# VH-VL binders against Mediator of RNA polymerase II transcription subunit 18 (MED18): the designs that were tried, part 22

Target 1, 219 residues: Mediator of RNA polymerase II transcription subunit 18 (MED18), of Arabidopsis thaliana (Mouse-ear cress) (q9sjz6)
Amino acid sequence: MSMECVVQGIIETQHVEALEILLQGLCGVQRERLRVHELCLRSGPNLGVVSSEVRLLCDLDQPEPTWTVKHVGGAMRGAGADQISVLVRNMIESKVSKNALRMFYALGYKLDHELLKVGFAFHFQRTAHISVSVSSVNKMPKVHAIDEAVPVTPGMQIVDVTAPATSENYSEVAAAVSSFCEFLAPLVHLSKPSISTGVVPTAAAAAASLMSDGGGTTL
Short names: E, the ipSAE of ESMFold2; O, the ipSAE of OpenDDE; V2, 0.75 times the mean of E and O plus 0.25 times the DockQ between their complexes.

## First folded at step 8 (VH-VL; framework fv_roconkibart)

Design m2 (from k7 with light chain G96A H98Q W99F; at its last look DockQ between E and O 0.14; V2 from the best seeds 0.00; counts 0 for: pae E 11.4 > 2, placed apart)
Fold by OpenDDE, look of step 8:
Structure m2 (fold): chain C 219 residues (1-219), chain A 121 residues (1-121), chain B 112 residues (1-112)
Amino acid sequence: as target 1 above (219 residues)
Amino acid sequence: QVQLVQSGAEVKKPGASVKVSCKASGYTFTSYAMNWMRQAPGQGLEWMGWINTNTGKPKYADKFQGRVTFTLDTSISTAYMELSRLRSDDTAVYYCARDSYDFWSGYFDYWGQGTLVTVSS
Amino acid sequence: DVVMTQSPLSLPVTLGQPASISCRSSQSLVYSDGNTYLHWYLQKPGQSPQLLIYKVSNRDSGVPDRFSGSGSGTDFTLKISRVEAEDVGVYYCMQATQFPYTFGQGTKLEIK
């Protein structure tokens, strides 16, 4: 089974340069540009037994924008899950056609919210394939109006650390992610994404919530 | 071999507190959460909550919130359950049980031998 | 809270005969990850509970193959193909899909 290890945090814009320098040193790879149009879809009540979140992501930094679908499954839960500092969840990713959105609408999915994430990322391989992204979260005043995007988190950026895992190695991958996060601790506090874990891990979720509620307020 | 050894039977008066210990051996104590259950005489099992053995953060069932306290002594691989303001209906065998290795499951693979707590006037 | 209902509560069985225990939940036990966190325990007389089946149908290590679990959603069954003397005790189903974790009433298996 395909899984993903995830931790999130927030950093003030003034400290982003320091984080970039740190990441450059730790990762040993070049920074990549990040410009992603993200559509978060939710299934209607009649589509399945289990509610699932689907994310459509378009990498706008490519010469030809490509779409990726991320099926976000259930998160690891219970006492065992609570033992580790990293969120583990089912995740399936695949490249899709530019008409994927129409397909999902036809299947009964609805747009919950859309975001534009702008920043940079590091992708490196050690014990695990770890991706670190630092990005500002932006909203569109009009649906799909990317050029009119405005910041939802002025003065703040979201830090995401992700690593693909399987049912067989998620413990090792989680440990690797946790260890890596310790090196970032002086600049950013990373934790499991959850509405109950404080402001740091909830920034993206809060942004999503505001968007879902039709609120135009900034974080 | 994994073992959970609990403290001996207790007799308490109503209004008193009881503290039960659970000493773990045969595995890395801080790698597995510890759950607590109880069983009244002739009755079924009741889940009380768990404690994160790495962070010490407890999760209590609502029924026991404010009356039960889970604690740790990691130096001796021991978990503790303290129940205060005891009532007669708290008379039960109390069990500690290790959460399973797979972090998805929420089942208990190893159990202590149980500790009888009797609350009587 | 999720209510777990077992039937029967008393199960007298002849040695060598099959046994079946039902467990019904008041709500679906399918979690968002697609798994169903329904487990079975056996408490032998004078002993602590021991794990038999986890996640509906997986036998714990050392559990004989005469034990099997099945079911989905809200209806679950534990079967013993051939009851042996050592199978005497109280069987409990438990759900761990929702908090708080809850147990069935228990089914007491006895030899006739």
Scores: ipSAE 0.529, ipTM 0.798, lowest interface PAE 1.0, mean pLDDT 90
Fold by ESMFold2, look of step 8:
Structure m2 (fold): chain C 219 residues (1-219), chain A 121 residues (1-121), chain B 112 residues (1-112)
Amino acid sequence: as target 1 above (219 residues)
Amino acid sequence: QVQLVQSGAEVKKPGASVKVSCKASGYTFTSYAMNWMRQAPGQGLEWMGWINTNTGKPKYADKFQGRVTFTLDTSISTAYMELSRLRSDDTAVYYCARDSYDFWSGYFDYWGQGTLVTVSS
Amino acid sequence: DVVMTQSPLSLPVTLGQPASISCRSSQSLVYSDGNTYLHWYLQKPGQSPQLLIYKVSNRDSGVPDRFSGSGSGTDFTLKISRVEAEDVGVYYCMQATQFPYTFGQGTKLEIK
């Protein structure tokens, strides 16, 4: 069963370089550039129709853009979800062609919103396959007008940490994500997307310390 | 083919305990939570709680908290429900049921055959 | 606890005729994620319950298309377009939006 574990946080743009240095030291891999156009689609809104979320992702960091579809399903609920510090949800993804948008419209999906994310990412293996992205999130004032994108939260960037999981191992993956995120706590607080709202008050001091150490691999 | 096979009927005295087993087959046991329900004779259904078959952590309905214990043996794909300090109003058919494909939506697509527990002096 | 109230509690029906069962909750069953966790089961005589419909209107695999569910908020309906002999039994609605999960009292469907 394909699932993912997700946490999210916010960092001030002036501290992003310190976070990049920390991540480079912690992850042991090279950063990748991230420039992605995300189209969020939702299915039929009528009474009794179950909504589902589809995200079409266009990777703009390549000469020939590559398209990916993500089907985002229901999140874990109940007492088990209360005990877990990360969001666990169903998710399936695959590569698609540029015609996928037309196909989803024909199936009755509607554009809910779209975003342009610009920044960097790290992809690495520890106990789980973890992806970390740090990006400015931008909205388009006109449909698909990525050249005119405007920041959703000026002066701040979004930190996303995700890891693929299954119904068999999601607890182990959630623990791995939670453990990893504690190393980032001096600069960014990461929690379930519905919970986190703020910037870490001591991030400036933490960033200064990291920059003076020349970007060491440990805190 | 998915099956949940429960242990046989039991007759108990008040104050005793009972342990009902539920053996799963035809699917990956740890991929679906296991729920327990009961149904008193001629009455409706009552949810008792669940156990996360991946982590082994249970959730009990408050009514049963302190008297019921859910356990697992994942090596044989089996869930257990133990109810202690039995009373005559615990006489019921007890069911195990597999939770939904998405793990937590709380609909039960496969049920065991039921285990009648009779509590009488 | 969320109280689930079914109506009617007894439903005699002529073979081949439609049937309708109502289920009302004491509070909205819409969860914070926008989903409504209202499910329907049938317990045939001498058998375990079986899933008919999940999340208001989705038929489980193998359930005939003569069964349909509808509703929103606090009021829900199960319909059988044409009752067959094998449809006899007790129908239960259940909510899974709030702990504890709770069932309606049941509606006993019988052939006249």
Scores: ipSAE 0.005, ipTM 0.506, lowest interface PAE 11.4, mean pLDDT 84
ESMFold2 (binder alone), look of step 8: mean pLDDT 93; pTM 0.952

Design m3 (from k2 with heavy chain Y31S, light chain G96S W99V; at its last look DockQ between E and O 0.50; V2 from the best seeds 0.61)
Fold by OpenDDE, look of step 9:
Structure m3 (fold): chain C 219 residues (1-219), chain A 119 residues (1-119), chain B 112 residues (1-112)
Amino acid sequence: as target 1 above (219 residues)
Amino acid sequence: QVQLVQSGAEVKKPGASVKVSCKASGYTFTSYAMNWMRQAPGQGLEWMGWINTNTGKPKYADKFQGRVTFTLDTSISTAYMELSRLRSDDTAVYYCARDDFWSGYFDYWGQGTLVTVSS
Amino acid sequence: DVVMTQSPLSLPVTLGQPASISCRSSQSLVYSDGNTYLHWYLQKPGQSPQLLIYKVSNRDSGVPDRFSGSGSGTDFTLKISRVEAEDVGVYYCMQSTHVPYTFGQGTKLEIK
């Protein structure tokens, strides 16, 4: 079963350069530009099963924009999540054509919200394949109006740390992510996203909450 | 088919320890948490805790903290529950049951192990 | 700890008649993910408990449609539309929203 480990945090824009320098040193790879148009789709009412969402991501930093679909399932809980500081959730991703959106609409999915993320990312291999992204979250005043995007949380950026995992190795991957996050702790607090632990939501979560048709999450 | 087979009945004296085994088959052992419950004669069910079969991390109910130990032998898909400093009120049928790390319900149960504590 | 309170504790029923069991929790069972982790088990005489309903209203595989679960927040109900002889046993509600997991006292269903 395909999964991913995830932690998120927020960093003030004034500290982003310091984080970039730190990441450059830790990761040992060059940063990549990040410019992603993200569409978050929602299906019909849940039947009490694990909640899931579909995300379509377009990498705009390519001569030919490429689309990726991500099916994001529910997070482990109870014994699965106990004593783990990293969120482990079901996730499947695949590159898709630009017509993927039409397909999902045809399947009954609806656009919940869209975002434009702009920043940089590091991709490196250690015990796990770890991706770190630092990005501003922007919203479009009109649907798909990317060129008119404005910051949702001015002065703040979101830090995402992700790593693919499986049902067999998620513990190891989670440990690797957790270990890596310890190095970032002086600059950014990373935690499980969307966990009701009294922690301030991530910029992305906040943006999603504000933009979602059914947004009820208190900031 | 999924099966959880527990060890046989035990008779113990007060102050002794008992170790109950739960052998799983028919599924990937490390993909499901193992929970332990007990049921005193004529009484209801009581949750004792769980162990993550993948990480080996246990969680104990406060009532049993310091007196119960969950362990694993993944090589034989077996979970163990050891209860120490037994008292007469520990007399119960002990059950193992699995949950899938997501849903929080127990879909398969062991047949139960009667533990009798008497002088 | 979340206290689960079932009513009634004893439920004598005539074959073919409906039955209803209430389960109340001392706290909301709505989890942060929006799900409600309230489940129902049946323990038939001399057997281990078996899952009937999960997450308030979902029947487990093989569970007849005469069983239904409903409720929200802190109040939940298990209904049997037409009681059959095989339905005899003790019914338990359980919450797994909060640790520790807790069970109701059990409701003993008997045939009159």
Scores: ipSAE 0.709, ipTM 0.864, lowest interface PAE 0.6, mean pLDDT 92
Fold by ESMFold2, look of step 8:
Structure m3 (fold): chain C 219 residues (1-219), chain A 119 residues (1-119), chain B 112 residues (1-112)
Amino acid sequence: as target 1 above (219 residues)
Amino acid sequence: QVQLVQSGAEVKKPGASVKVSCKASGYTFTSYAMNWMRQAPGQGLEWMGWINTNTGKPKYADKFQGRVTFTLDTSISTAYMELSRLRSDDTAVYYCARDDFWSGYFDYWGQGTLVTVSS
Amino acid sequence: DVVMTQSPLSLPVTLGQPASISCRSSQSLVYSDGNTYLHWYLQKPGQSPQLLIYKVSNRDSGVPDRFSGSGSGTDFTLKISRVEAEDVGVYYCMQSTHVPYTFGQGTKLEIK
């Protein structure tokens, strides 16, 4: 079964360059530019007892835009989550065509919110495939108006660390992610998604509002 | 064919320890948690705790904290429950049961191991 | 600890007639993900427990459709539309929303 391990944090924009240098030094890998239009869709009651989250990702940093769908399922709980410092959740990812949005609307999904993420990513090939992204998160004042996007939390950027996992190896992957995050601790605190840890009180409160709403609170 | 096979019945004196084994087959051992329950004669079921077979980390119900130890040997797909400082009211049938890492319901149970504590 | 209270504790039933077992919890069993982790087991005479119903209303594989579960929050019911001889045993509800996991006292179903 396909799963992912996830942690998130926030960093002040003025410290992003230091984090980039640190990430570059951890491996001899090329920084990848990140420019992604993300559409978050949620199912309604008609799609079952447990709502599901779909993210449609359009990669704008390519000569032609490419589309990816992520089906984000439930997070591990009980014995599975006990003493695990990362979020572990079911996730299926697939390349799709640009007609996917219409398809999910036909299935009863509704647009919850959309974001433009701009920044960079690094990929580490060690025990697990770990992906780190550092991005500004921007909202659109009009639906799909990418060129009018404005920062949701000015002066702050989101750090995402993810790694694919299976039910057979997830604790090993979680440990690898946790160990990796310790190397970043001087610059950013990473934890399970849902809240921003309060290293910078005012900015942390704004970021927590963004990450906890699921349906967009503007500054 | 999923199966959980437990070790045989035991008779112990008060103050002794007992170690019950639970050997799993027919599935990937490290993809399911192992839970332990007990049932005193003529009584209901009581949850004792779990062990996460992926991390190797146990969790014990408070009532048993300090007296019970859960361990694993993943090379032979086997979970163990050891209960120390036995008392007469520890006389019970002890069960292992698995659950997936999300749901917390027990779809397969061992056959049970009777532990009798008598003076 | 969440207390699970079953009613009745003894349930004599005539073959072919319906049966109903109540299970009540001292706290809501709705988890933060919106699921309710309330399950039912049957322990037939001389056997280990076996899963009947998980998450309130979902029958386990191979469980006859005469078994159904319902309820919400703190109040749950297991129904058998038509009792058969193989249904004899002790029925337990269990919650796994909260740690520690807790069972009801059991309901002994007997043919009268």
Scores: ipSAE 0.580, ipTM 0.811, lowest interface PAE 1.5, mean pLDDT 86
ESMFold2 (binder alone), look of step 8: mean pLDDT 94; pTM 0.959
OpenDDE, look of step 8: ipSAE 0.070; ipTM 0.654
ESMFold2, look of step 9: ipSAE 0.573; ipTM 0.808
ESMFold2 (binder alone), look of step 9: mean pLDDT 94; pTM 0.959

Design m4 (from s94 with heavy chain W104Y; at its last look DockQ between E and O 0.52; V2 from the best seeds 0.00; counts 0 for: pae E 5.7 > 2)
Fold by OpenDDE, look of step 8:
Structure m4 (fold): chain C 219 residues (1-219), chain A 121 residues (1-121), chain B 112 residues (1-112)
Amino acid sequence: as target 1 above (219 residues)
Amino acid sequence: QVQLVQSGAEVKKPGASVKVSCKASGYTFTSYAMNWMRQAPGQGLEWMGWINTNTGKPKYADKFQGRVTFTLDTSISTAYMELSRLRSDDTAVYYCARDSYDFYSGYFDYWGQGTLVTVSS
Amino acid sequence: DVVMTQSPLSLPVTLGQPASISCRSSQSLVYSDGNTYLHWYLQKPGQSPQLLIYKVSNRDSGVPDRFSGSGSGTDFTLKISRVEAEDVGVYYCMQSTHVPYTFGQGTKLEIK
């Protein structure tokens, strides 16, 4: 089964340069530009017993923008989940056509919200393939109006650390991610996206809270 | 061999507190969460909560919130359950049980032998 | 809280005969990963509970193949193909899909 390990945090914009320098040193790879249009879709009531989240992501920095569907499945839960410092969840990712959105609408999915993430990312391979992204979160005042995007979290950026895993190696991958995050601890507090430490909200929670006031645009 | 050994039977007065210990052996104590259950005489099982054995962070059932405390002594691979403001209806056998190592966990593969706590005036 | 309802509560069985225990939940036990976290325990007289079946149909290590679990959604069944003397005790279903974890009332299996 395909999975991923995830941790998230927030960082003040003034500290982003320091983080970039640190990441450059730790990862030993070149920074990549990140400009991603993300559509978060939720299944309607008729798509089964379990609600599923589907994310459509378009990399806008590619010569030909391509869409990727990310199906986010269930996350590890219960006492076992608490034992691990990294969120482990089912995840399937695939390239899709430009008409994927129509397909999902036809299947009964609805647009929950859309975001434009702008920043940079590092991809490196050690014990696990780890991706680190630092990005500002922007919302569109009009649906799909990317050029009119405005910051949702001015002065703050979100840090995402992800690593693909399987049902067989997720523990090892989680350990690798956790170990890596220790190096980032002086600049950014990273935690499970669904868990608030009470001190620092998760990046996703912070973004969601700021967007909730504006309401998700349901198409 | 995985073993959970609990402390001996306790007799308490109403209003008092009781602390039950659960010593683990045969595995890495901090790798598995510990759950607590109780069973009143002639009754079924009741889940009380769990404790993260690595961080010490507890999760309590709402019924026991504010009255139960889970703690650890990792140096001796021991978990503790303390129940305060005891009432007669707290009379039960209390069990510790290891949370299984599974992706989504949620079942108990090893149990302590149980500790009888009797609350009587 | 999820209410777990077992039936019957008392199950007298003749040695060598099959036994069946039902467990119903007040809501679906299907988790977002597609799995169902319904488990079965046996508490033999004077002993601690022991795991029999986890996630509906998986036998724990050392559990004889005469034990089987089945079901989906809200309806689950534990079956014993041929009851043996050592099977005497109280059987509990438990759900851990939802917090708090909850147990059925228990089914007391006795030999006639």
Scores: ipSAE 0.438, ipTM 0.778, lowest interface PAE 1.1, mean pLDDT 90
Fold by ESMFold2, look of step 8:
Structure m4 (fold): chain C 219 residues (1-219), chain A 121 residues (1-121), chain B 112 residues (1-112)
Amino acid sequence: as target 1 above (219 residues)
Amino acid sequence: QVQLVQSGAEVKKPGASVKVSCKASGYTFTSYAMNWMRQAPGQGLEWMGWINTNTGKPKYADKFQGRVTFTLDTSISTAYMELSRLRSDDTAVYYCARDSYDFYSGYFDYWGQGTLVTVSS
Amino acid sequence: DVVMTQSPLSLPVTLGQPASISCRSSQSLVYSDGNTYLHWYLQKPGQSPQLLIYKVSNRDSGVPDRFSGSGSGTDFTLKISRVEAEDVGVYYCMQSTHVPYTFGQGTKLEIK
């Protein structure tokens, strides 16, 4: 079964350069530019079918844009979730063609919202394959108008740390993510996203939730 | 061999408190949450809450909030349940039980032998 | 709190015959991840409860295949295809979709 381990935090834009330098030193790899158009699709109510959410991710930092579909399923719950310091959830991810949006519309999905994430990422291996991204999250005032995107949370950026996992190794992967995050603690506090359901919130809702829980402020 | 061994039977007066121990062996104690249940004589089971055996953070059923305290001694792989201001209707067998070790949690694969607590005047 | 109602509360069964126990919840037990957290335990005379079935239909390790669970939403059934003497005891359903976790009242299975 395909899973991922996730922690998230926020950082003030003025501290992003320091975090980038720290990450370069810790990760031992060159940063990668991050420019992703995220389309959140939801199905309408259908007889016998529960409404669901699918995210299409278009990587705009490629000579030819590439597309990925991502479905975030159920997270660990109850006492099990309490025992582990990162969010562990089911996740299905597949590369798709540019025609995926048309296909989901034909299946009855509708666009719920869209975001543009701009920043940088590091992808590296310690005991697990860890990805760290630092990005501004932007909304489009007009549908699909990427060129007119404006920040959702001006002055703040989202820090995501993720690692793929399986039903067999998620505890080990979670420990690796937690250990890595301790090195970042001077600049950013990383914790479970405040939402543990399979329906992933918008970046604005996630940032607000982190700030409400008191975990999103950097030192 | 996974085993949960609880402390012996107790007789208490109304208004007193009782502390039941649950010693775990045969597995990594801090990897599994510990749940507490009780069963009044001839009656069904009632969930009292769990404790995170890594951090010591408890979760209590609302009915017991303010009267029950879960604690740990991780050096001896032992969980404790303390119930205060005892009443006669607290007479029951108290069980510890290990939460499942999988993604889904919320079901109990190993149980202690039970501890009878009798509250009588 | 979610109320779990079992029927029957007392179940005398002839050895070798099938048995069926019903469990009904006051709320849906389908969690946001699509799973249903309904479990069955057996408490044999003088013993602690033991897990039989988790998440509606999954048998715990070592549980004979004559035990099966089924159901959805709010209505669930535990079946024993051929009752044996060792099956005597009190059967409990439990839900863990909602906090607090709650148990049914129990069904006492006896050989007649």
Scores: ipSAE 0.121, ipTM 0.659, lowest interface PAE 5.7, mean pLDDT 85
ESMFold2 (binder alone), look of step 8: mean pLDDT 94; pTM 0.956

